VH-VL binders against q9nrl2r1430to1533. Designs and how they scored, part 79

Target 1, 104 residues: q9nrl2r1430to1533
Amino acid sequence: GGVHELSAFEQLVVELVRHDDSWPFLKLVSKIQVPDYYDIIKKPIALNIIREKVNKCEYKLASEFIDDIELMFSNCFEYNPRNTSEAKAGTRLQAFFHIQAQKL

## First folded at step 4 (VH-VL)

Design q4 (framework fv_erenumab)
Fold by ESMFold2-Fast, scan of step 4:
Structure q4 (fold): chain C 104 residues (1-104), chain A 121 residues (1-121), chain B 110 residues (1-110)
Amino acid sequence: as target 1 above (104 residues)
Amino acid sequence: QVQLVESGGGVVQPGRSLRLSCAASGFTFSSYGMHWVRQAPGKGLEWVAVIWYEGSNKYSVDSVKGRFTISRDNSKNTLFLQMNSLRAEDTAVYYCARYDLGEYSYGMDVWGQGTTVTVSS
Amino acid sequence: QSVLTQPPSVSAAPGQKVTISCSGSSSNIGYNYVSWYQQLPGTAPKLLIYDNNKRPSGIPDRFSGSKSGTSTTLGITGLQTGDEADYYCGTWDSSLSAGVFGGGTKLTVL
């Protein structure tokens, strides 16, 4: 896309960052705190990485941006059991994302 | 010991350039975003610029846009502010400050002691 | 001019409580997390409150923050002479894509 699409991606990432349920997704999972994470999750990603990619103009299509956000949620549900605070936060934030992504 | 130390300030004439540095120690610099904040003599705090962990997500206040550039070198644990086309109104103490987007949501938890920039003829 | 509005000064007696207000808009305080900073004379600012109402390690519970709508408040109880300082609210402004501070409030302990 163009600068208007990049502006829309940035706005949406800011909305996600400010959401109360964003806490599991703000930064890459710590190897010190969760050493087995990178043995299980092969394509780690977080909102800070996605925001960097938006600002570097690395997303050429809206689908590439959406795919990275969905990968982030997929990783959450793969690693975290459904009854965890992380998985519950991910479920609510993903629903919020799906509503906001309709504006893309 | 978590520490930020600014350097590069001084007295310069209008239209000249300065490059400020902020040396980080005691923490994993590449895991934190960084701000520049300034304070003119006897005035309040004014936010100048921010840079994300990986160095590409950058924002600056409109009054310095096109003149100031924030950058970082994670291999040297150093933050920079390149200041071009300096004006009298840029006279201030310049602070660097650390933030963690997860814990502090742009809250600046560690500050340097500041470096003074005076733009005068 | 500052984007966020604070009273220029407040005062109270030792041992009393003081409240410092900070008013903004929907694009800053109304939307984003708020921080509060203390600046003692001749020193760099110190973080007192982040994420609206949380204290960093080492900040006494005499300091509290709250946010309602487009306004935020710093409360200080059990005032000490060492609390005399300038206090700043700060947040992100989503419409400006910039950090913003209040103009600062000078606290005097009478």
Scores: ipSAE 0.005, ipTM 0.588, lowest interface PAE 11.9, mean pLDDT 85

Design q5 (framework fv_erenumab)
Fold by ESMFold2-Fast, scan of step 4:
Structure q5 (fold): chain C 104 residues (1-104), chain A 121 residues (1-121), chain B 110 residues (1-110)
Amino acid sequence: as target 1 above (104 residues)
Amino acid sequence: QVQLVESGGGVVQPGRSLRLSCAASGFTFSSYAMHWVRQAPGKGLEWVAVISYDESDKYSVDSVKGRFTISRDNSKNTLFLQMNSLRAEDTAVYYCAKDTFGYESKYFDYWGQGTTVTVSS
Amino acid sequence: QSVLTQPPSVSAAPGQKVTISCSGSSSNIGNNYVSWYQQLPGTAPKLLIYDNNKRPSGIPDRFSGSKSGTSTTLGITGLQTGDEADYYCGTWDSSLSAGVFGGGTKLTVL
């Protein structure tokens, strides 16, 4: 049920965090290091924020959890040109997520 | 390379206790559910217990409820099975098995070599 | 007793084809993925098939799995003497909240 679903979300977030390609997604982008990021990206999100939402039981449906993960990848591809290490990491991590999300 | 090494088996009298350990290496132990599966001499496989990656979910077969407790130490990459009030029917080889998911069993991609528990008078 | 039903034994000659059946119910095989495990004499079980019909790296294509409703089968073609082993089907049972196995099938290559 619901508890098992929430535990599954936490497990998937842990798997994403520990993936080699998670480094661009672990924390919100720094406004100091990347000043124009928040002028371009209107709904910023990162794995640490998603994990907090899971721990606070803010996801009522698997689709809401999946939407937040997909938003994170969409933000990556919106901001980062396709030839960047960030965009390449995002492409590989998104493919991994799609495989793991089949378990939900 | 993934390795699972069980230890703690032995010969004990009925009513006594044993604690089995499974030392894991070659994968991120803290991300996966872990299982104990046993096999009595000349008999088939019997699933015993599972513990989720975060210890929030634990299930065991009815015949061992109240007697066996599954636990893990993610900082030491070790799985445990505390076996109390042992009975002759608990005589078996006990295998540590790795799941491919953090919760409910998907399948066991790796197994240990097993440790033998013999309960006799 | 085993929750899933397998024949206790099957026999065939080298080079022949054999099929091992496994039947259950809606709470196990019907609603969950099935795996098959091979246990050679004196050894630990080894994963042979997962997700009903997929092979791990290193398992030859003469081994196959299939699932229909509440039943699953393991197929072995080109039978070899090294295939003599016990074969177990396994899955999760949602009503028991437990892993379940078939009773095992001893394959003899005559």
Scores: ipSAE 0.000, ipTM 0.558, lowest interface PAE 16.0, mean pLDDT 86

Design q6 (framework fv_erenumab)
Fold by ESMFold2-Fast, scan of step 4:
Structure q6 (fold): chain C 104 residues (1-104), chain A 121 residues (1-121), chain B 110 residues (1-110)
Amino acid sequence: as target 1 above (104 residues)
Amino acid sequence: QVQLVESGGGVVQPGRSLRLSCAASGFTFSSYGMHWVRQAPGKGLEWVAVIWYEGSNKYSVDSVKGRFTISRDNSKNTLFLQMNSLRAEDTAVYYCARGYEDILTGHFDYWGQGTTVTVSS
Amino acid sequence: QSVLTQPPSVSAAPGQKVTISCSGSSSNIGNNYVSWYQQLPGTAPKLLIYENDKRPSGIPDRFSGSKSGTSTTLGITGLQTGDEADYYCGTWDSSLSAGVFGGGTKLTVL
């Protein structure tokens, strides 16, 4: 049950954080450095926020966890043009996530 | 240029309440996360709470949960800490500090001078 | 008791180098950015180092930071009497969902 689910979510988040392509996703986008980001992205999220939600037992279903990760990628592709380093990193990390998420 | 000025400290009896304020100037207050950090007499720094620039995302240290509430008014460039059910162990200098980037990662690049809270019977 | 461990004191002569250590765990230093703060007697803390090894404008290059695994260090070269202060490491702790500081290290220049 609960402890098995938390172990699986924490393990997956750690694997995402350690991935070479995680750099655009580690923390929330800075409003100071990217002032227009929050005019475009209405539901910001990042791996540090997702990890805190896992640690606080806020995900009751695997689908809720998956939805937050997919929101993170969706935000990346909405804000960043396809040929940017951010969008390319997001494409590779999302593919990695889809492989890992099959075990949830 | 950047200034943070705390106020609202004082001497109160256990169980009473105080509201601390931090007046910010010299920067776009609404673009920065803000923290409260305290320091008991002769002791080290203890982080208390953070609130992100938009005002909804916030965290606090477990020992003050249910008693302290962090809030902000971006139209007045002011950060607040509502402190209820004060205890002797809350006695400290309370610093307002400016955060950077997000609420969970970052640093405190500017600090106020502090306001003293003494909880005594 | 602090979550991050620092030596309570360190001392060296003017012109020498000193290194202040700070040890934690995977839930704090191991997975999060680290900052260092200087507190001169009777004053508020001042940021010295952020994001492990970066200096704010106005902080001389005599101050440096580094992080390895679950530990971080503050290096101070060319020690001056004006460096006498308490030094604190700080980071986020994911298991506590809270900011955490080291217990502080008092630096004396003898």
Scores: ipSAE 0.024, ipTM 0.701, lowest interface PAE 6.3, mean pLDDT 88

Design q8 (framework fv_erenumab)
Fold by ESMFold2-Fast, scan of step 4:
Order: sequence, then C-alpha cells, then structure tokens
Structure q8 (fold): chain C 104 residues (1-104), chain A 121 residues (1-121), chain B 110 residues (1-110)
Amino acid sequence: as target 1 above (104 residues)
Amino acid sequence: QVQLVESGGGVVQPGRSLRLSCAASGFTFSDYGMHWVRQAPGKGLEWVAVIWYEGSNKYSVDSVKGRFTISRDNSKNTLFLQMNSLRAEDTAVYYCARDHYGFDSGRYDYWGQGTTVTVSS
Amino acid sequence: QSVLTQPPSVSAAPGQKVTISCSGSSSNIGNNYVSWYQQLPGTAPKLLIYDNNKRPSGIPDRFSGSKSGTSTTLGITGLQTGDEADYYCGTWDDSLYAYVFGGGTKLTVL
C-alpha cells in the first residue's frame, strides 16, 4: 500500500515541476527578492520540500499531500497582488493541480 | 541517508579565530536552510545562526553579530562558520543542523555529531 | 538565561508517565510551531516532536506533544531506562528574529 501511494504523489509533483507556471514554486522565496515575505508568510513551502517529503514517506494520507500543495498556493495569493506574474502563474498552476489531483 | 559532519574545532586563545565546516551528504544540500547551534559544557542548546538555501540571506544571535559569519558552498555541499574575536563564553560544542522548511520551520530534522571549540588563556 | 522556561529536572519509575512543560510568550510559542529534541548522554540532539504534536518517522507513539496558548508540553508514557536524556523545546521568536531553545529538562528514570 504505501509504496504505490508515494509513486502517485511523486508523479504529480513531477508534473507540477515540469509545468511552465511552476517557476514561483520550485524553491522557497528568496529574501533577496522579497525581503518581507517571511514576516507575512508563517508556513513557507515549495515544490522541492514537498518532493522530499514524498521521497521520505512523510505523507500518510492523500489529504496531507494535498494540504501542503494548497498551502503553497494559499501563500502565493496571500503575499502577491492579483495582477502580479506570480499570482497569475499560481492561478493557472492551481487549476492544473486540481485536474491532476483527481488521480489521487 | 542524510549525514552532517562537523570539523575545525580546537583549543584557541581569546581574541583569535577559527573556521568550522559542516560536510553534508545524502540530500540536495542547495534546497535547505542550514543552522549552527552550540552547547557550552554542562549547559543547554543555544541557536547561533542560519543561512538560506541560496546563501545570500543570513541571521545570527545578537551575542555573535560582527564576530561570526555563516556561509556556504553549495558546489561542495559544505556549510561554514567563521568565528573571529573569540571569547571564553564561546566555548562550546558546535552542531550544524538542517531546517526542514526553509528558515523558521522550528524543525531541525538532522544534526551533525558536533565539533568542540575551547577558548582559554 | 533562556527565553523559554522548562523545569530543570523530572523523574519517575519505569513504566510510568511524565510530562515536561515549556513556557514562553506570544512572540514565540504563541505565534509559532514548536519542536522538541531529545539529547542522550554524549550524543547530538535528535528531533522528537515537530509542528507542536507530530512525530518524525521512527519515534514511538509513547512520545506526544501539545501546545496551548504560550505553553507547550512533552508527554512520555511507558518510561524506559533508555529515555534518560535532556529534553529541549524550541521555536522561532518573532521579536528577537531568532530561534530559541528552552533551558532543558533532565529526565531521570528511577
């Protein structure tokens, strides 16, 4: 059971990483680019961290994996105004995620 | 598997310098924030400094500001702590630790074995 | 000394339960996730609890954590001699812009 679930999560993370709109989410937000980010966002997360959690079998349920992905998008929309390239990329990638997550 | 190995400790006179290293293996070093934590003989843990995954953003505890500099070389999977103007109160075992979520996750999931720094006259 | 306050020691017999408290303020425990670390004699610290109440892989369920307001508690049931160690709480402090540890609690299994 658990090995097959992890393969599904890994496949989905790979699809997200390969998406054109993944660039704001590949790594944690740099304080050089966004000095106040960590003052506003209390639980930062990115695809590289989620991928490692998958590889270490840290997700016991699909809902825990989905929660981490949704946290990533929530952080994006909390910090970035609607008209930014980051928010627009996040909106498109989140829609893609919702379609792919149906496989879980 | 994740390994962190510290080195560079020793016995040194007050006012002198030491550079500590932490060699990382078993994970993608460049994806993680890294911390230095110290422990004086018979005392508790004290956080010293952190560096972000890209190496540009750093914070340190006030008592070492201007004296200690944290740095990293992602091409060599190595974390450093340059310690200048050493004082007797800097005597401690120095541990490197990996931050699970960037910087302030509150979750140091892997630690090295430590390297001992003794500052004495 | 330490920003987070722990009792210096706690003791109980094998098979019993102990709780170790850690008290802080709104700028640290009150606003941030808490971790607990176990340090066996002569060894490096090991992550025992994270995100207030979660266990890393390999940590038995007799270890538990909880947070209420500006305080957090580590619970250990079914005490074993191998649990003799120093236990530290830790969290980020928003005012200091630094990670802070409790002063540590020495657990003795009688």
Scores: ipSAE 0.006, ipTM 0.575, lowest interface PAE 13.0, mean pLDDT 86

Design q9 (framework fv_erenumab)
Fold by ESMFold2-Fast, scan of step 4:
Structure q9 (fold): chain C 104 residues (1-104), chain A 120 residues (1-120), chain B 110 residues (1-110)
Amino acid sequence: as target 1 above (104 residues)
Amino acid sequence: QVQLVESGGGVVQPGRSLRLSCAASGFTFSDYGMHWVRQAPGKGLEWVAVISYDASNKYSVDSVKGRFTISRDNSKNTLFLQMNSLRAEDTAVYYCAKRYYGSLGYFDYWGQGTTVTVSS
Amino acid sequence: QSVLTQPPSVSAAPGQKVTISCSGSSSNIGDNYVSWYQQLPGTAPKLLIYDNNERPSGIPDRFSGSKSGTSTTLGITGLQTGDEADYYCGTWDYSLDAVVFGGGTKLTVL
């Protein structure tokens, strides 16, 4: 993709970060806080990493950006049962993301 | 019904060792990370150590690092805390605590505690 | 000392409302959800509030939590003699890589 697409990625990441349900996704899960996380999740990612990748122009296509966001949600649902606050936040934030991503 | 039952506490002299046990029931023990939290007489709660569901990862507060070792036996639904080189400041009630699955660090169930007194 | 700051004591009469504050920084309360624990005399702590304002099954709605910035509060309405206990806030601290607790607040029901 182009410069316009990279600018759109930055705007979307900022909107996700500002969303009330972003708290499980702002930073990588701590090994001390959740020591079994990295035994289950093989491709950890968070919004701070995605934003850094956007700023370094590492996404060449919108599909690559979308794949990283979807990986973040997939990791959430893989680790966290549906009854957890993390999974509920992830469900709402993912729905918000799908609406906004239609503009990409 | 979730139950956590601690044992192994007692009165020991400084420099000695104790091993605490926590027997778990009422949930799938092997699915959850487990913690030890202590409380000195008349004082607040202090987190001590954590172990992952499969025992592959272990962490402890710096004040006990090198002296305390957390371990578990999933076949027996039992959590352990090996305490070496005990000091007067280790005197406390030691609680076994279960982490809520996928949580940020809150404990949904606690045992009744076992008392460790280190005195000369 | 405790990383999170709570008042050492609070007191009120039955039927009244009390609030217990807990103050931290951006590395703990500011960046994370907060839990509250109730410790009745001679007993183990019990989870009272999690994720700032959620109640476990069996906890009455007289207990509530709220968070604003780097501070959180526990609210208790319709105070009962059985609420007399020590209350602790707790959260994760990213700078310390540890679970941190407040110093505890002793609630006395007069």
Scores: ipSAE 0.008, ipTM 0.658, lowest interface PAE 9.2, mean pLDDT 87

Design r1 (framework fv_pamlectabart)
Fold by ESMFold2-Fast, scan of step 4:
Structure r1 (fold): chain C 104 residues (1-104), chain A 122 residues (1-122), chain B 107 residues (1-107)
Amino acid sequence: as target 1 above (104 residues)
Amino acid sequence: EVQLVESGGGLVQPGGSLRLSCAASGFTFSSYWISWVRQAPGKGLVWVGEINPDSSTINYAPSLKDKFTISRDNAKNTLYLQMNSLRAEDTAVYYCARDLYYFGSKEYFDYWGQGTLVTVSS
Amino acid sequence: EIVMTQSPATLSVSPGERATLSCKASQSVSSNVAWYQQKPGQAPRALIYGASTRATGIPARFSGSGSGTEFTLTISSLQSEDFAVYYCQQYNKWPYTFGAGTKLELK
């Protein structure tokens, strides 16, 4: 993709980071604090990793960017039961993402 | 016990450069995000930036992004702050601080080093 | 960036009294607020995180409360070692931001 695609990805990541429900997704889960996380989640990812990939021009297609964001949400729902604050935040942020992704 | 020890501070002239180190012990350094935080004499705390365990993600305060570089050497349990194009406004005690991230919780700084003083003056 | 406003700037109290320190965020930070104590010439020490959870080793006289934009640190019975500067910090959004501090001083 071109400059416009990369600019759109940066704008969307910034909107996600600024959202009140972004807190479970800003950084990778600590192995020390949550030892079983990496036994369950085999492809960990977070918004800071995704933003770095955008800055390094590693996404060639919008679908690649969307796949990484969706992986982040999928990991959240795989690890966290539906009744948790993390899962509820993920549900709301994912809905917000789907609206914003229409710009891509 | 958890310890963070900063070093490398001193007097530098405006436009100069300086590299700070933070030596970690008493915990698995390679498993934690670590931040730099500074405090100008008689003033409050200002976050400088942070680095993740494998150095793949480094975040900076927007006002400092183009002049400071954070890095780490996990084999040496050491964090670094490279500071370039220093100005009088950069005079501060520089602390390294451990980010305690728990799933579903954002970071706070659970342990701090003693700090190292950087004075930028002609 | 999110601005954290602490009040009062200075609080003059006597040992044994209750101290209440306020911290207000310019926009919602959920419960992602920490409190730190700093004594002259020393590094900050974590007291509270998640608005109300005491950090390891912190005495029960320290308590935190609040959510959204208004937060309070309470010291229920001041000891002589509690006279220090207290900072609140939001970690809801980067850049992480601190209040300007409240200085507890002896009356």
Scores: ipSAE 0.000, ipTM 0.582, lowest interface PAE 12.5, mean pLDDT 86

Design r10 (framework fv_ficlatuzumab)
Fold by ESMFold2-Fast, scan of step 4:
Structure r10 (fold): chain C 104 residues (1-104), chain A 122 residues (1-122), chain B 107 residues (1-107)
Amino acid sequence: as target 1 above (104 residues)
Amino acid sequence: QVQLVQPGAEVKKPGTSVKLSCKASGYTFTDYYMHWVRQAPGQGLEWIGEINPDSGDTNYNQKFQGRATLTVDKSTSTAYMELSSLRSEDTAVYYCARDLFEGYDSWYFDVWGQGTLLTVSS
Amino acid sequence: DIVMTQSPDSLAMSLGERVTLNCKASQDISNYVSWYQQKPGQSPKLLIYDASNRATGVPDRFSGSGSATDFTLTISSVQAEDVADYHCQQYDNLPYTFGQGTKLEIK
């Protein structure tokens, strides 16, 4: 908790957004483009939602922030087969996140 | 020694179904995905689909969806590919091949079976 | 689907020559490409994976390079036992796709 943790969360989210592998995670999956997504994924989330929660000081613990990021990756791997571009991007971005999250 | 053993040949009539086998040995069967790939005479390789031997989960090339069915028998370490509604253009060598599913960073086919020649003719 | 295009379709080389085989993807596939050697009447054998890594037991005269859309397989000094069809494959996205193959012959 505190102001310093919120600044660290913002910095990490910005690094994730700017990463080349962030493209599947920037915004919620479109129901028009992917009609069955919301039948399978019950807790949708994306980087734009997480960033808004950081900016509104909705994360009281680092663990809550980490849980939302991990939920985002978990959703990716649940919906997308392991050998899709989305799943590969998720694997690389998750590895990057784990390294950066050590700073939290 | 890792081996994937397939029967040499199978002959079928158009409109029938065939079930090809691939018996694995020398490794833990459930640690590797099994893929099926075919090659028509004088043509390139064509991916049919994959199966996770542990879960039974499958993914298919859209071209074969509805005609190909991949299954496994864990007790005998054997993978199967059933292809229905056979046509003359299904005449090809059918290979099984494994890939290592470790940490989501291996997708290439390191070991291949010797192939089964399927001939579809009247 | 991602289309893989190999060139040339076939080539004939003299023993000891350097040979380069090309493989082009229709879109960016990063480094998710493998090369396979297939001798007449045999199954394909893995040579190179992740664009540049040699598979276990593959002689060091075989090397792979490239990224994104353009990939090459090089044999630094071709030998008689290298007569085969060579196939490239992408595994960036489903369905997995292969090039049409390059046939290598010795003069």
Scores: ipSAE 0.042, ipTM 0.731, lowest interface PAE 6.7, mean pLDDT 89

Design r11 (framework fv_ficlatuzumab)
Fold by ESMFold2-Fast, scan of step 4:
Structure r11 (fold): chain C 104 residues (1-104), chain A 121 residues (1-121), chain B 107 residues (1-107)
Amino acid sequence: as target 1 above (104 residues)
Amino acid sequence: QVQLVQPGAEVKKPGTSVKLSCKASGYTFTDYWMHWVRQAPGQGLEWIGEINPTSGHTNYNQKFQGRATLTVDKSTSTAYMELSSLRSEDTAVYYCARELGDYWYESFDYWGQGTLLTVSS
Amino acid sequence: DIVMTQSPDSLAMSLGERVTLNCKASENVVSYVSWYQQKPGQSPKLLIYGASNRNTGVPDRFSGSGSATDFTLTISSVQAEDVADYHCGQDYEYPYTFGQGTKLEIK
């Protein structure tokens, strides 16, 4: 663990944020704009929450970090039909993540 | 409407400790992280550390770890920074600053007016 | 620690000119850079966060750009009230660090 692992997680989160397909994942879904989201998704998460957890040293293992990123993608595919722009963005960003996560 | 009020000045001898205050108003104190940043005369800004007023969790610049202690009093919406074993190079303006409410970026959107700490024999 | 280096140390501009201030990080900080304006005797004020996002109430003439290691703050038409020290800082990794500042003066 330690400073090196924190820097690696933060770097990966930042690379995800910069990706063209990050837009559905940047912040938690608005309860006002999408009120049924929280009826369907029981463990909401977004890149901003994951970044905060990295900064608070809440991930002690790479597997814990990876699990939260995978939860984010799982939520996307559960809520959004396969042919939506959100689901397509999620598919591409997840593939990018799997390539980058090999560095962890 | 958001205000962070700090004392104007403190004068201390080398080897002593100081406890600086920062009284917040105009927002929910526990919703935002509070940071401490210093600025030596004519120099740049130097980050000391941060505290979550809700949990009391702190993170420190390692340069100040063991000498700086950040605390809060939720009942008075006041943040404190204690700095021990003072040296002449600790002479600086000490700011408290509220972390931006943006979920991504940890920038400092409101700053106290600063306390000038002078450490001299 | 990530070292932030600003250039120039100081510059003097004529009213209405376009001003560009530079900030270089010793390591990749992606977009986690903020710009602060500090007028004489005052506290710093947040102008830009996340490299390019203007803080609430900041005039449109201020804009930020850049990524990775090279960042710029641009003032499209400098005004008298813009006389200040400008500081860049990174919030990418601990400890958060700042540049030495650039002093902007009017000719």
Scores: ipSAE 0.006, ipTM 0.585, lowest interface PAE 12.4, mean pLDDT 87

Design r12 (framework fv_ficlatuzumab)
Fold by ESMFold2-Fast, scan of step 4:
Structure r12 (fold): chain C 104 residues (1-104), chain A 122 residues (1-122), chain B 107 residues (1-107)
Amino acid sequence: as target 1 above (104 residues)
Amino acid sequence: QVQLVQPGAEVKKPGTSVKLSCKASGYTFTTYWMHWVRQAPGQGLEWIGEINPTSGHTNYNQKFQGRATLTVDKSTSTAYMELSSLRSEDTAVYYCARRIYKGSFYRAMDYWGQGTLLTVSS
Amino acid sequence: DIVMTQSPDSLAMSLGERVTLNCKASQNVRSYVSWYQQKPGQSPKLLIYGASNRNTGVPDRFSGSGSATDFTLTISSVQAEDVADYHCGQSYNYPYTFGQGTKLEIK
């Protein structure tokens, strides 16, 4: 992973964070508010965690970055029934991500 | 160790329904999605659907929509697939399979039952 | 539906040979491709998930590669116990679909 690759990850994370459909993904789900979440989702992740990993240069390959973003969407679809606002937001944001990820 | 136990065979007449079982052991049943996949004699694998045992949420292959029903019994760690309006082309081995934990977002199936051979004939 | 096409339909190899199995998706499936080994009379076993990740317990002679539409399973040195049907499948979009399978035989 070089400087240009890290800049691309940062740009993409910023675009995801600013997207209207990012609200379910900005921070980790609260265990207090949603206690069964962590019984179902064993690898929780959110955009703030991914952004911190980008800032600390923890992604060596584009595939590692893409894997974390896809894990985030997978968790959303596993926990939330397809007709929920969370799942609908996830579907739209994932489509946006797939278009942007073509640049990586 | 992880085991998914299915009956060996079922024989049904056209137009009837069948309910196939898949008894899980060796892991926390409610934590992992369960898939159902069939294989007609000499043919490839065909995905029927998936169920989240915790929420009861299901996703189906539209080819089986309205005919297949996936359910679970958490108290016995058993998954079920009911298939209605059986036709001769439903003759196949029916597998239950657990979704992998590592890389769960890729939705791969890491442990499979031995399969139930369903024969639909007069 | 996304169609998965495997090639060849069957092949026969000598022990120790390198074998390459191909899988093509009719649409972009990113890295959402898994490979399964099915020995005669047995259920499928997961070899590779996410195009290139080897499942726990799978020998290191098995490797997967590819992305988007073109995927490959490689066995670096084929052994007698590798006689099986090999299936690729995509789980990127519903319904999940599988290829027709490749049958691997020993000469």
Scores: ipSAE 0.006, ipTM 0.592, lowest interface PAE 12.6, mean pLDDT 87

Design r13 (framework fv_ficlatuzumab)
Fold by ESMFold2-Fast, scan of step 4:
Structure r13 (fold): chain C 104 residues (1-104), chain A 121 residues (1-121), chain B 107 residues (1-107)
Amino acid sequence: as target 1 above (104 residues)
Amino acid sequence: QVQLVQPGAEVKKPGTSVKLSCKASGYTFTSYWMHWVRQAPGQGLEWIGEIDPSDSYTNYNQKFQGRATLTVDKSTSTAYMELSSLRSEDTAVYYCARKWGRYLYKSFDYWGQGTLLTVSS
Amino acid sequence: DIVMTQSPDSLAMSLGERVTLNCKASQSVSNYVSWYQQKPGQSPKLLIYGASNRHTGVPDRFSGSGSATDFTLTISSVQAEDVADYHCQQYYSYPLTFGQGTKLEIK
């Protein structure tokens, strides 16, 4: 059930937050520092928002949780050119996520 | 069982608009993005756009932006694609396809049977 | 836009032969490539995601490999039921793009 699912989501979010490549994803991009971000990215999300949703029991299914994390990576690849440190971090972190998410 | 049901065929004249439907069943409609992909006779697949049924947020292939409109009706679990200003080169099979829910980004695990749109005078 | 180029356009194989289909991206897509099988008159069916992961229910004779720009789909022992068009797709960047397809026929 729900308790086991939430524990698994919390564990996975913690592992993602602790990963060396999580730095582009920890918090929402600042509109003041990067004004064009929100003109390009219409569904902004970050690990702190996903973790809050886990804690509030907003994910009913593992697929909903996975979709939010995949949206986070999708936003990264849409905004950042492939040769940037952000895109490279995103590629490595997404691969790590896919391995860990097999537990869900 | 997951099913995406589409009408078999539509025939339209150039310059008109068409609205194609995709009726989903067997899963929670609002939990998976729906995509639209077309295939002209004897050609490859071409991505049109995506919609999140939970809030109707859409992304379009720029080639179709301004002509294609994606919508959903949550009460009937139905996705729609409207295509305006039809040309003969819009003749194609139009598929709706569900985004794979586990560990994947933008891969499609279930597809409708497709609607053959024929645009001719 | 990322262009996906498949080769060959078509090939004919004998039953039991090993077949390799190629897909090249115009720029790096990491491992965000899926392969689809489309039998005549049918909708595409997901075979491989993430370049090398077999989707549930797909026979083990199908395998995917590659990264960055060069990807392959391998059928270790082709069967009559494998007659189809095979499409690769990148989902690394918008717009999502597919290759033109490779038609597989049996001699």
Scores: ipSAE 0.000, ipTM 0.571, lowest interface PAE 15.4, mean pLDDT 87

